# VHH binders against Uncharacterized protein YOR385W, part 4

Target 1, 290 residues: Uncharacterized protein YOR385W, of Saccharomyces cerevisiae (q08909)
Amino acid sequence: MRGFSGQPLSDDDNYRIEKTQRNTIPERLHFSRERNMPIASIFGTRGYFVFSSEQSYDKFKQTNFNISTLDADGVGVPLFHIVQSYNVIGKITRSSPDFYIYKYVLQGVQDPPLYSDCKVICQDKVFRLCKILYCEIYAHQGFFETKYDFFYPSKTQPVKKYQIIKQSNMRDLYSTLDGMRFRWHVKFYSDHFRLMFLDEDRLNYSNSNQKERQKPDQGKSKAPDFVIGHYTRTFSDILPRSTSKCSNLIIGEHSKPDSLGITTVPDLTQEFACQGALIHYLLHIERERK

## First folded at step 4 (VHH; framework vhh_3k1k_2)

Design a34 (from k27h with G102A)
Fold by ESMFold2-Fast, scan of step 4:
Structure a34 (fold): chain B 290 residues (1-290), chain A 120 residues (1-120)
Amino acid sequence: as target 1 above (290 residues)
Amino acid sequence: QVQLVESGGALVQPGGSLRLSCAASGFTFSSYAMRWYRQAPGKEREWVAGISSSGDSTSYEDSVKGRFTISRDDARNTVYLQMNSLKPEDTAVYYCAAYEYAFLSDFDYWGQGTQVTVSS
């Protein structure tokens, strides 16, 4: 098994996958399945929605935003909603986030709220669907790079989850999760981002690693770049104008999910979905500048 | 489909009272937090009062605390702002908003506003 079934690969992807040996990659990244996660816009609504699966997106689209009953696994509701900060006519706080990511959470009606700020969106006799503020993103533009800081929401002190780094005049995005370093790689003329695991030889965590990374030929490499996901653009669904699919995230998984709803998404996949949502929004902003 | 219609704005003398109403339609009113904002000529729009979706929690801007009371009637899909001891500085267009964590939106749905003028 090499790469993801049904997905087109570039010559660069084929080269990297062929050079990468799975036995040199962390076992938690040895994926045997893939999850397809649509990103869609809703007519008259700001921002973008990430769905846990194609099945969940299709069911949501069929309900025409009228969810009268909730599925036990959360099929047919969005997973995340990303929104760019908006200048409302009024007072804006100096240090407001640049992007908000909201997460949809399914709970039993009789269960206590998991989160103090859980807002009930809809409820049937068995379940309630809550929307919580999941992540705040702050963008810091510099001469050589732009940093996107992902924070846990906090009333007193923001706690940073991680950071995405983008080099000036480049489109690639870098992040570190659980001690593993990742790159979203894209060619300048393409909207296809490949999510890659970076080996120890490409890590730049310490002064020693920074100096070594600057040298072109350091010799042996044990774990070169390995593709574990994709972000791809799709055509909007013009005919069902109430909901338009804009792009698709494809992330590797260890096993086939028993369900394709919001309750079955692994934690690491959720973080990649948040990163993919930001990538989608940044591409939208770039196109608006034309 | 979402519509907010404010009413009750009028010319009133200092020390007078007014009750503003905001009738909501096109969404599940009981699932939304509701807010009142105001905008005076030449000034930015400012928040005035808020009420939670359950009605159990209310909040107010400091300059209106003790004078204004926000309430809701979910059976009538209406939010109210009771304004007492009105002052000339309360003169503004008052806006109703259905606020955040909406299934389709995380921003305010705004009404067209109702004019309140406090003068002798």
Scores: ipSAE 0.000, ipTM 0.138, lowest interface PAE 15.6, mean pLDDT 73

Design b01 (from k27h with S57E)
Fold by ESMFold2-Fast, scan of step 4:
Structure b01 (fold): chain B 290 residues (1-290), chain A 120 residues (1-120)
Amino acid sequence: as target 1 above (290 residues)
Amino acid sequence: QVQLVESGGALVQPGGSLRLSCAASGFTFSSYAMRWYRQAPGKEREWVAGISSSGDETSYEDSVKGRFTISRDDARNTVYLQMNSLKPEDTAVYYCAAYEYGFLSDFDYWGQGTQVTVSS
């Protein structure tokens, strides 16, 4: 696997992206390429790391999983680190987060600080690598649904950024970013999630009665929703407590030059990566209990 | 004309077994994933079990796992729910639903439901 040049979206999903009605899809989702972002565990470290590309993960592995060199794009540095708190997940009222997402940030030493709470990991004459608390996730378990609140304390004044919602009787996860609605859809007893854009027709569809589903306006089948990414488990023989690639997150991107390091990841891709990291952790927790 | 018809609902004693059937007509059954849902009085409708269009993947709600088994017979255009070790909490109207994979779990068709009562 080689990031954009390695593992594309599945043929079926790539075809759907190519064939969607472009005038009904937001322009910022008109992707012409893919970014492959490995999710890996590291021996002796709690949680999981998200990498900006396969090449970045491979370089990090070649440096014996130590951050020893800094380049202008941040290749060989993890993008995010997600860790579960020691608290029980899904309390109705919580005073502490259920998950923490840390972000690795590359800064020029002459640039003004973007964050007052950065932990300096390493520094040379040109660059400083910082680790910041990027996002706190709070899980609110209800009888009918679970909500995951994403708060971004270090980048903005304390403000709730968005929610992921999961119905208690389903595995699918729903979110709204910048007025756009998304679904992570999963097949039965599968760990393959498709990230899809939801148009208004799908969101307003009634499924409570057969006659309503057979309305004349529904006789003209709409194209499937626009697929913009995937979360997939890596097929591998993973030894307990090993440093290993656990899953792949594949997100569509615009037609820009190849992006390898942490400085090259678009903001929307970063948000989907945070969602993918949560999905990975939730699947891990579910499997540990079975 | 598309139709889903559930059958097999009955009054059974705790610990008993029951098999529900859902007969489909008017669409290409083998192209559709199938799900079972249930709704108890005063409660929200909840998902119970699902089976993929190929039949290779099945999924269950945690409270029924190990007790219920979903299966399909494409030659008969029928999906089944085998329910074992029934509990009073399983009392509900059971519905089947069909949706084409690729429409993001949009339910294309619903049945009218069949009543299951678990009581001594």
Scores: ipSAE 0.000, ipTM 0.107, lowest interface PAE 17.2, mean pLDDT 72

Design b02 (from k27h with S57D)
Fold by ESMFold2-Fast, scan of step 4:
Structure b02 (fold): chain B 290 residues (1-290), chain A 120 residues (1-120)
Amino acid sequence: as target 1 above (290 residues)
Amino acid sequence: QVQLVESGGALVQPGGSLRLSCAASGFTFSSYAMRWYRQAPGKEREWVAGISSSGDDTSYEDSVKGRFTISRDDARNTVYLQMNSLKPEDTAVYYCAAYEYGFLSDFDYWGQGTQVTVSS
C-alpha cells in the first residue's frame, strides 16, 4: 500500500543514485535475474516440496516420481522435502528434531556413494536419484524469543550449524550466513516475507528494534531496503488433487542457467530455500491452530 | 514520485479475454521486476504473475497457468497481463507492483488497481 514519498527524480538521477548505493552491497548479492521456486504439497504425502524452478515443477506434475529417464540437470524432480516430526518421545526428551529437510541429489550410477544413508528413489542407465537427510531443525521456544537451530549432519564434511532467531512478539526472522546478515521482513497483517540484506547501519537498527519492541510505523530508515528475495503464498479455489502449489519462493540470481534443474541451484540459494520451507511450514501450523 | 497506473479492467463473459496494462513512471523501469496481484471481496490479496527485470523469467499461480500471460515493454515502461478463458473465479481488483533487488523503501511500489468482473 505504501509507495515512495518525497520530491520526484528524473530517470537519470534515479539511475545514478541506484548505482552509487550498489557500491555498499557485497558483490555476491548483486543480482540481475530471479529464480522462482514453487512450494507444493502432494496428495497422500506429509509435508511440502520445494522445486528448483517453475519448469521443474511443471515437469514433475506430469510424471511424479514415475520418470523413465532422468534429466542430467535434474529437471522434473523436487529439490527439498520438509516434514514435521511426530515423535512424541523425542519431543519430551528434547532429542528429536522438530523438522526434517530432505534433499534430492543426482548421482552417476558408476560413482561411489557420497552418502551412506542415501535412499534411491529412481534410476536410469546413467543417473540415480537419491534422497538424503540434509538438515534437522530444532525449535527452542523461550519467553522473549524462539530460536531455530539448523543442523547439517553430513558425515563427509564438518557439521554445519546456524540459527534463525524470531522475537516472540514479532514475525521477522533473523539469520547470519557466510558472515552476511539477513532479515525476513513481514508486516503483521501479511504473509508476504521480504528477504533483506542487513548492512552495519541496518543491523544496528534491527538490534535496537528487537530490544525496544518497535511499533510498526516507528523508525523509518532513510536508505532503501536491499531486498534479495520474497516468500509469497498462492491461493486457488480449485487445486489439483495430485499436486498443489501453495507458495512461491523468489531468490535473486547472477546469471541465467542453461537449465533450471536441481543441479543448477547455487549454495546460498539452497540455504534460503531451506529457510523459506520453514517459513511456509510455520504459517501452515499457525493456520491449523486458528 | 513513483506512479503505477493500471487499466483495461472491464465486465466480460465467462470464456472471454482481457488485456490489462500497467504504465510506470518515476523510476528506472527496466531495473525492476514486475508483478500482478489480485484481491476478490472478502479475500486476501494474492499473487498472480511475475516477470523479471530482464524479461527472461516469468512465473504464474497454478490456477492461471496456461490462461494468463505476463509480458513487458521497456520502451513504453509498461507491463501487461493477457487474460484468456476467463472464469467467474477471476473476478477481482487487479494490482501491479514493482520491486528490485535493492533500492526499495519499506516494500513494493503499488498501483491503484483495476476492476475485472467475469459475469457468473
Scores: ipSAE 0.000, ipTM 0.271, lowest interface PAE 11.0, mean pLDDT 75

Design b03 (from k27h with S57Y)
Fold by ESMFold2-Fast, scan of step 4:
Structure b03 (fold): chain B 290 residues (1-290), chain A 120 residues (1-120)
Amino acid sequence: as target 1 above (290 residues)
Amino acid sequence: QVQLVESGGALVQPGGSLRLSCAASGFTFSSYAMRWYRQAPGKEREWVAGISSSGDYTSYEDSVKGRFTISRDDARNTVYLQMNSLKPEDTAVYYCAAYEYGFLSDFDYWGQGTQVTVSS
């Protein structure tokens, strides 16, 4: 799905580059594992679902897409559901979100409600599965760029928000999370997005106009891409009358949990999953417009 | 030097099976996740299967799921793709690639590939 590198490296050069690269990268991004998170459509339901793992997706399919039994770690239920607010974003409504991201949350029945607006999907003697409004995305289309505001309402904590920026004539998406800068980079011949951390060298390169006179600083960025995730499309088996895996999101992580259910997804991975869901929806919208 | 060498490609009848191997050298194999890709005539290169550095996580493109199995042998620095119930649509050149989370791009190495042809 992607371009390839064929350049051989000596063992010594490889070690030196790896050591230097990792020493300058935030420890938070030093991943030793990967998590595969399918993005799928479900027959009869608008929008797309993100699963916490291949295992969770497989179990959901095996239960005929019914969430009647609850695993302690939330295996077999979706993690997120993204829906475009087409019906709500009327010509006379300016303040409505363009996309809603709902999150599936597993709670103990004895625990106090986390959110008053949660919809109970199912409940057993021990657990309650709730669906909550997790994130609202507002698109602001300008002449030169489009900005996507991610707004996370919270009743118990300060409101969390950040922005994704896309230049109007480019496909790459830029964001900043917790002071770290990221780029979803895609080559024009592909729908394979690579999630990259932007250090000082890469940031200087990204801010330069390639079609104008090259700045001296552009020539100094020789650092390899620091990739922490991928978004890839599945093109062969989309079935309109059934649940179909549409794309796959791969994000690095620090440790292997005992389970791959919805309770095991790190916070930063959840944010990237929300971004990946938006990327998938935007690609769908682009195809529909043609 | 980093090197990946694919082998095992052959002509096989529909419904047959084949095992591809990818021998790695020049890096700490156990620290890298491994992937298989394929490119059919006139089509873009597509991802087929992946296995994490620990071997604990595997992932597959939907069209090969249940038919293909990816595995690794860190003692032999080799990743495998077991292909069962082969279809004409599986005809492609198959490539392996290695990547490490936290550092990627110019260190993904693609071998020359191995040709798999499924025909009646």
Scores: ipSAE 0.000, ipTM 0.196, lowest interface PAE 13.4, mean pLDDT 73

Design b04 (from k27h with G50A)
Fold by ESMFold2-Fast, scan of step 4:
Structure b04 (fold): chain B 290 residues (1-290), chain A 120 residues (1-120)
Amino acid sequence: as target 1 above (290 residues)
Amino acid sequence: QVQLVESGGALVQPGGSLRLSCAASGFTFSSYAMRWYRQAPGKEREWVAAISSSGDSTSYEDSVKGRFTISRDDARNTVYLQMNSLKPEDTAVYYCAAYEYGFLSDFDYWGQGTQVTVSS
């Protein structure tokens, strides 16, 4: 099978990381491992599910949510569930989200709920699996760009967390997280997106030369793009099943835990997973429309 | 159209030498790191050598260090693998791969492979 999920980096990749340290690559992006996160559909349920690992997805296929014993690290349950809103009036008035992202969280049954809106999916003697509304996405179509606003729910008003921007003449998506700039880059006629860190020096150079230079590919253009992840389509589950794998997200990691359940996913990886889930849904909508 | 075409595979005797070539087209070759992998029947694909996009750095799997040399010619869009002191254990299909800056991924470009057989 394809994918290098959980494998250590080669010597060349370690060299590139050392080399790119001199180009102001943030330490939190110096990865030594990869996490493979399957995106799948579930029969009878709208939307798509993101899993924390191949191992978690494989276990989930056997049990679904009919689980008598929950794993302490959350192996065998989904990490995220993205679903498109069908509220036509809200879309016309721009008052309703276009997408909802729900997050699955483990809690001790004896502990008070971390979230007041936590819906209990299943539980055993020790843990309960809760589903919470994690993010609301609003899409704004403009003349030169489409903006996707990611909002974290709050008690009074949703708090805008960040924005993804897509230029109208390109399929690439841009975002800023924690002061770091990222690009999901895709080539024409491809559904393979590369998640890249954008060096501030490179962006400044590109902007200053934008009016003077023709297309970057017409010459010796060195692009020091630092690739930290991938999104690609897969068809690994050929046999019709209650769950069907649709695509994979591969995101870099600093370490490989012994267990790859939902409790083991770094915060930054979770945000990239949310972005990847949106990319998957947008590709689905585009394909259905064409 | 992106294409990687490996060539140079042959039957050689133990202790022999062979040079593999990988011709690239359809992308900006000089922007990509290049790697050689091999796969013997019934075994997993393993990485053997890598060269950075600039050509300034090379790395090798331990079993081939000192015997194999990777190089590139950006004017010809070609990467080479010079194999010396060949052993029967080097028998495999050799694959060329192009990778963007960052970490290892099988989602970058791969060639169709060239067969190397080391036997008496």
Scores: ipSAE 0.000, ipTM 0.141, lowest interface PAE 15.3, mean pLDDT 74

Design b05 (from k27h with G50Y)
Fold by ESMFold2-Fast, scan of step 4:
Structure b05 (fold): chain B 290 residues (1-290), chain A 120 residues (1-120)
Amino acid sequence: as target 1 above (290 residues)
Amino acid sequence: QVQLVESGGALVQPGGSLRLSCAASGFTFSSYAMRWYRQAPGKEREWVAYISSSGDSTSYEDSVKGRFTISRDDARNTVYLQMNSLKPEDTAVYYCAAYEYGFLSDFDYWGQGTQVTVSS
């Protein structure tokens, strides 16, 4: 308990009281840096690759997976690989994911495997680069919304799951991570998504499977969404045997390591990168339908 | 819709000083926070400095603290970056960005940037 004992203020005290009561932004999201994460295609390989940094992407373009020595921080290799499933039987039975996200991990050559499903991509005398199945995405299309279930089947960690929800009449995507609500907001004809933390004044998306006409909330909220990231799309010509940058993810960060390889990506950023990879793939599918 | 135009970049000797300017149009400048970013050759774009919409709060990337100062002139719709004790590692294209609420820019437009080269 602290009693009021202050000097006379010249400003509106009601605004100060309301401002204090409205501090709903978690410290976990108070970023001071940003990380740029390219999304690229590789000729002859299905799907898309997310890189931990521009530095890592540029080095990969020069070396590919034909690397004689692996960087200790994992510079020059992809972070994630997202692939759309084409298993027709599994989709008919609803037993197969719609998308797979694979993660690249470094481990010491003499250390026991961190994951039982590791596929060795390349190895030097110190490190082994492994590819693991990191996330399975199941899409459930309904009349009023589409739900994307993210399932993390990691053997070394508790099973993690969450959901992204998209209303059928909107392009925005909503998710909840660790009790925090997020929105990827996009304008109707734009491919630029802004990743925003949602204050309590925003839509409760879990109201039901019943479609409700969206009430305009413009002019209602005094606590606007807090922007913590971007997805921006860049079109490039794909030449045979080329690696082509398709888009960028920009996510806020608390600190900036000197090296921005795959070992330096915070857990929350990895989750947003998986969401961004899905957004990229969905935009690609949408473009192919035109 | 929104335009941000950076200027003031030049070639300077190590230890020199420069002041960069960013002229804003297409929005109510005084209601938005402003940031400076830079991108060195072959490197990622990184945040450099921040100033709140009121001008009461500023923050800086650790490598520029004590050397760079951000300020704003709302009457001229301009944000400034005063750069002192310049080092070769400060060589980059400098960009400004605006946002209403949040860490990152609220605008799609980043301008063409202004080139700063610190070389003997």
Scores: ipSAE 0.000, ipTM 0.230, lowest interface PAE 11.5, mean pLDDT 74

Design b06 (from k27h with S59Y)
Fold by ESMFold2-Fast, scan of step 4:
Structure b06 (fold): chain B 290 residues (1-290), chain A 120 residues (1-120)
Amino acid sequence: as target 1 above (290 residues)
Amino acid sequence: QVQLVESGGALVQPGGSLRLSCAASGFTFSSYAMRWYRQAPGKEREWVAGISSSGDSTYYEDSVKGRFTISRDDARNTVYLQMNSLKPEDTAVYYCAAYEYGFLSDFDYWGQGTQVTVSS
């Protein structure tokens, strides 16, 4: 399990870290590891699935949901399922979300249910795998920007909600989560999104001068931005398969988890995975020219 | 248009050697630090080796230290991974990455990968 233990950084990386640290990056974002989270489709099922690890994805491909024994850490099941809504009446009245994100939760059969809206997918003598509605996304398309409202219908206080904003003339996406500002940055000819921490001064500069912001950063002449994750497309399986990998999310982590199952994913990583799932779906819709 | 293209992956016997190449295009190669990663089926992706933009500093994961050597040729826009004393545990898809900004995932480009299989 020691693949990501105590890795040294290049001198170039150390130099960039020193400059970035002088810009007061929050300690919560000083990551030393990576988590790779595949995004895949299942033949005959709408939407896309996000997996907690490549290991979990590889195990799932062998069984799908035909599972005889559930792993204690949830290895071999999806983490999230994102589905686009087709409720025409709800969209006209703005009463229906545009996307649903479902979360898979592992529960002991002897434990009280954690969530009232729990659909049992499968179970063994020890565990049950439940699917819950985790997040509803509402899209508000305006002339100058599109806003995506992430609403979490949890009964726990406080109710979690936030917004992603996309300017009409740009592909970049902006969000604020736990008081921290983030940007998914992409270049014009690329489907590679970099997830970056964005301080308020940089956000204000970018908003006040959109033309300057759109200039490619072709060198190290500016202070480096702090990258904490990536969304990248991967080569799709060309042969008919029940499960096909479409893209990868790579998100920073503080430590190597004991297991790579759905129970080991940090809360902040889960939120970035929800954002990445939306990015994947939007790119799919764009390619199909909606 | 910006690309990293890995090559050199093959089936080799235990104890054998292999040299991987990563050809870069569409960006100022000499300004970027470069790294090799690998991923075996059912396992998390791990970094293998890294080289600074100047080429003066190299870093290795403990399991490959002394067996693998990373190098770069800025005139050819290429980074290399020389793999010696190969073991079955080295079987994986190998990827190269170029670093732009940030601490953890400081890469702007990721290649398609090249398959290395170490088997008798």
Scores: ipSAE 0.011, ipTM 0.273, lowest interface PAE 9.6, mean pLDDT 75

Design b07 (from k27h with G50S S59Y)
Fold by ESMFold2-Fast, scan of step 4:
Structure b07 (fold): chain B 290 residues (1-290), chain A 120 residues (1-120)
Amino acid sequence: as target 1 above (290 residues)
Amino acid sequence: QVQLVESGGALVQPGGSLRLSCAASGFTFSSYAMRWYRQAPGKEREWVASISSSGDSTYYEDSVKGRFTISRDDARNTVYLQMNSLKPEDTAVYYCAAYEYGFLSDFDYWGQGTQVTVSS
């Protein structure tokens, strides 16, 4: 365990740093509120589910897919379902992913099917709830690092969207989304991850984005980290396959009305939810090995 | 200097109640979301409850939901954890923590903790 590390900056110094860096921080990361997204196990189902909000999780626990009507914003159903692949032959030949992430999608009953292989979960007179394959994750373990490739599946040509990198001697995870570099940082062997935007001055930011795309570099930001979210694990996830909350993903958000169903989740937050789901699964696997 | 001071921990019987307080100083309290964590001997710290900077959103770990209530009083720079129907498994040192969506200093804004023991 590490000792105490220095003192915080003065309020005046912190204000100057924040003011200066707000000029380089993307507007989409300027948050005034938060979204809590529970990660839970569901009885009888392998894997983990990410909910769009605590409100949505609570409603789901009451109904458990026995829904007579669907909310227009998709409150009361999961957002994502992550499941580990057990196809050993496919993993040896690298022909199948290590993890699948499914997404729940709400559409009108009069709308054409959004995807040809959409699994209909439930339908009322107005809405249809579908489950689609959203992301395939391939893990590549090297001697010095492990890489997690996130692919958006298509029937003919899967598209690689981004990569998460973890060094073998660390638990921190690095990713680049839309030219922005992020780190999930853990302190003192805890299960509390802080999601940070890694900022650099304008010139360095542009150069780092190019480097990151060509060579996944877990390089160092020369500016202070900007916290945009948290992952926190709960102790009660020791009983797998119970319908229970296992962890919380908390992501910064812009102010909006109190309607926190699956249709209300920003695109970037959806990607962080996918990353958080993987982090949760990796922690589960790590605990099982010990 | 940023300081968080927890208080209210005690020895209570199963089924009892306690109210924990965390007094904050050295930062703009109303701009920070606040959390309660707990740590039992030989175990990692686990998250218990969170309250948003506005106080409009509260979140709980499943094992405490319906039994614990987090609240804040920005005029007093204090966050509270009301604990009802206490169980032996709630025995732990309870810590408060402040966090925000912005620049992170190289330190955790954590208090020293307050001991809660639930025993017959």
Scores: ipSAE 0.013, ipTM 0.270, lowest interface PAE 8.6, mean pLDDT 74

Design b08 (from k27h with A33Y)
Fold by ESMFold2-Fast, scan of step 4:
Structure b08 (fold): chain B 290 residues (1-290), chain A 120 residues (1-120)
Amino acid sequence: as target 1 above (290 residues)
Amino acid sequence: QVQLVESGGALVQPGGSLRLSCAASGFTFSSYYMRWYRQAPGKEREWVAGISSSGDSTSYEDSVKGRFTISRDDARNTVYLQMNSLKPEDTAVYYCAAYEYGFLSDFDYWGQGTQVTVSS
């Protein structure tokens, strides 16, 4: 089926396929621009930070990583902080998270706290910057797949936000958000993940699809890819003792906001940023175990 | 109105170098992701290299990584593919493509292709 024909589709056939498949993409995913979101490490601090924009990261770096002065839109403040848990005994004795994702939130100083467990990072006369526990990730490693469960922190009843599934012998990650299915697709030995929307033609994960995806020289699927984002590794800092930009997330957006601070990030983009942070951490763990 | 025109394809000896250009017109070039694809006889079309609208993020097929470099010049509405240490396996028609987020990545806009042959 794959790679037996040498001739590309005719222009008319390509146009008809393109037009038909565009009609199956949810309007919510029709993006006209992109947001670049750096992922960085800070020397002396565990884990990784996701920034809302290159502009925000640059401002953070220029202030020597001092978050004592707050912008109204949250420019110069990290969006997320992901940290791996090393509590092995807690994982054996009782279920404990494998990763924590903290979110930075900006609120008025005269307003009552929105979150009871908020850690105040800094405040000025107008705004208070809080760090909250946004998400707990639980990894369940099975024989055929690993499942990453994303939970809202709750003491009464755990609320599962969604799940990421990774096949044991592959690097691709699958998730479902708001009834839409997504795939982070990567080729063998590549660090470039493509965030794709999955339509009906790509939802069948048969044994043949699993076998076919393991080979680097596999032919491309005939159905066009619906790419809405990228994860790529980037090294802007060379010095080992400084803050280092490690990778970059590029996520589609509908419109350009007036500012690119933490208050300007759409909800769906925030979830993709959380997934990208996990991808970055998994790549880090994978390399350290080589 | 939208047009992508590839150029620079030639016959070159193994170990040689070649630079491909793709000139774009009819759209806001600086807002688009640009990609290079290639298709060899009897094979499926494959993705070779990609560059983000800002130029900060690049991606490569593993077989060309370290040998090929993609770049863009938004002032000239042109994307380039610098190909070094060429191998017979690099023989193919090379295509330029542009896409917007949320649309079909392989079919937004395509050029007609330029032939690269690596052989003595």
Scores: ipSAE 0.012, ipTM 0.209, lowest interface PAE 8.6, mean pLDDT 74

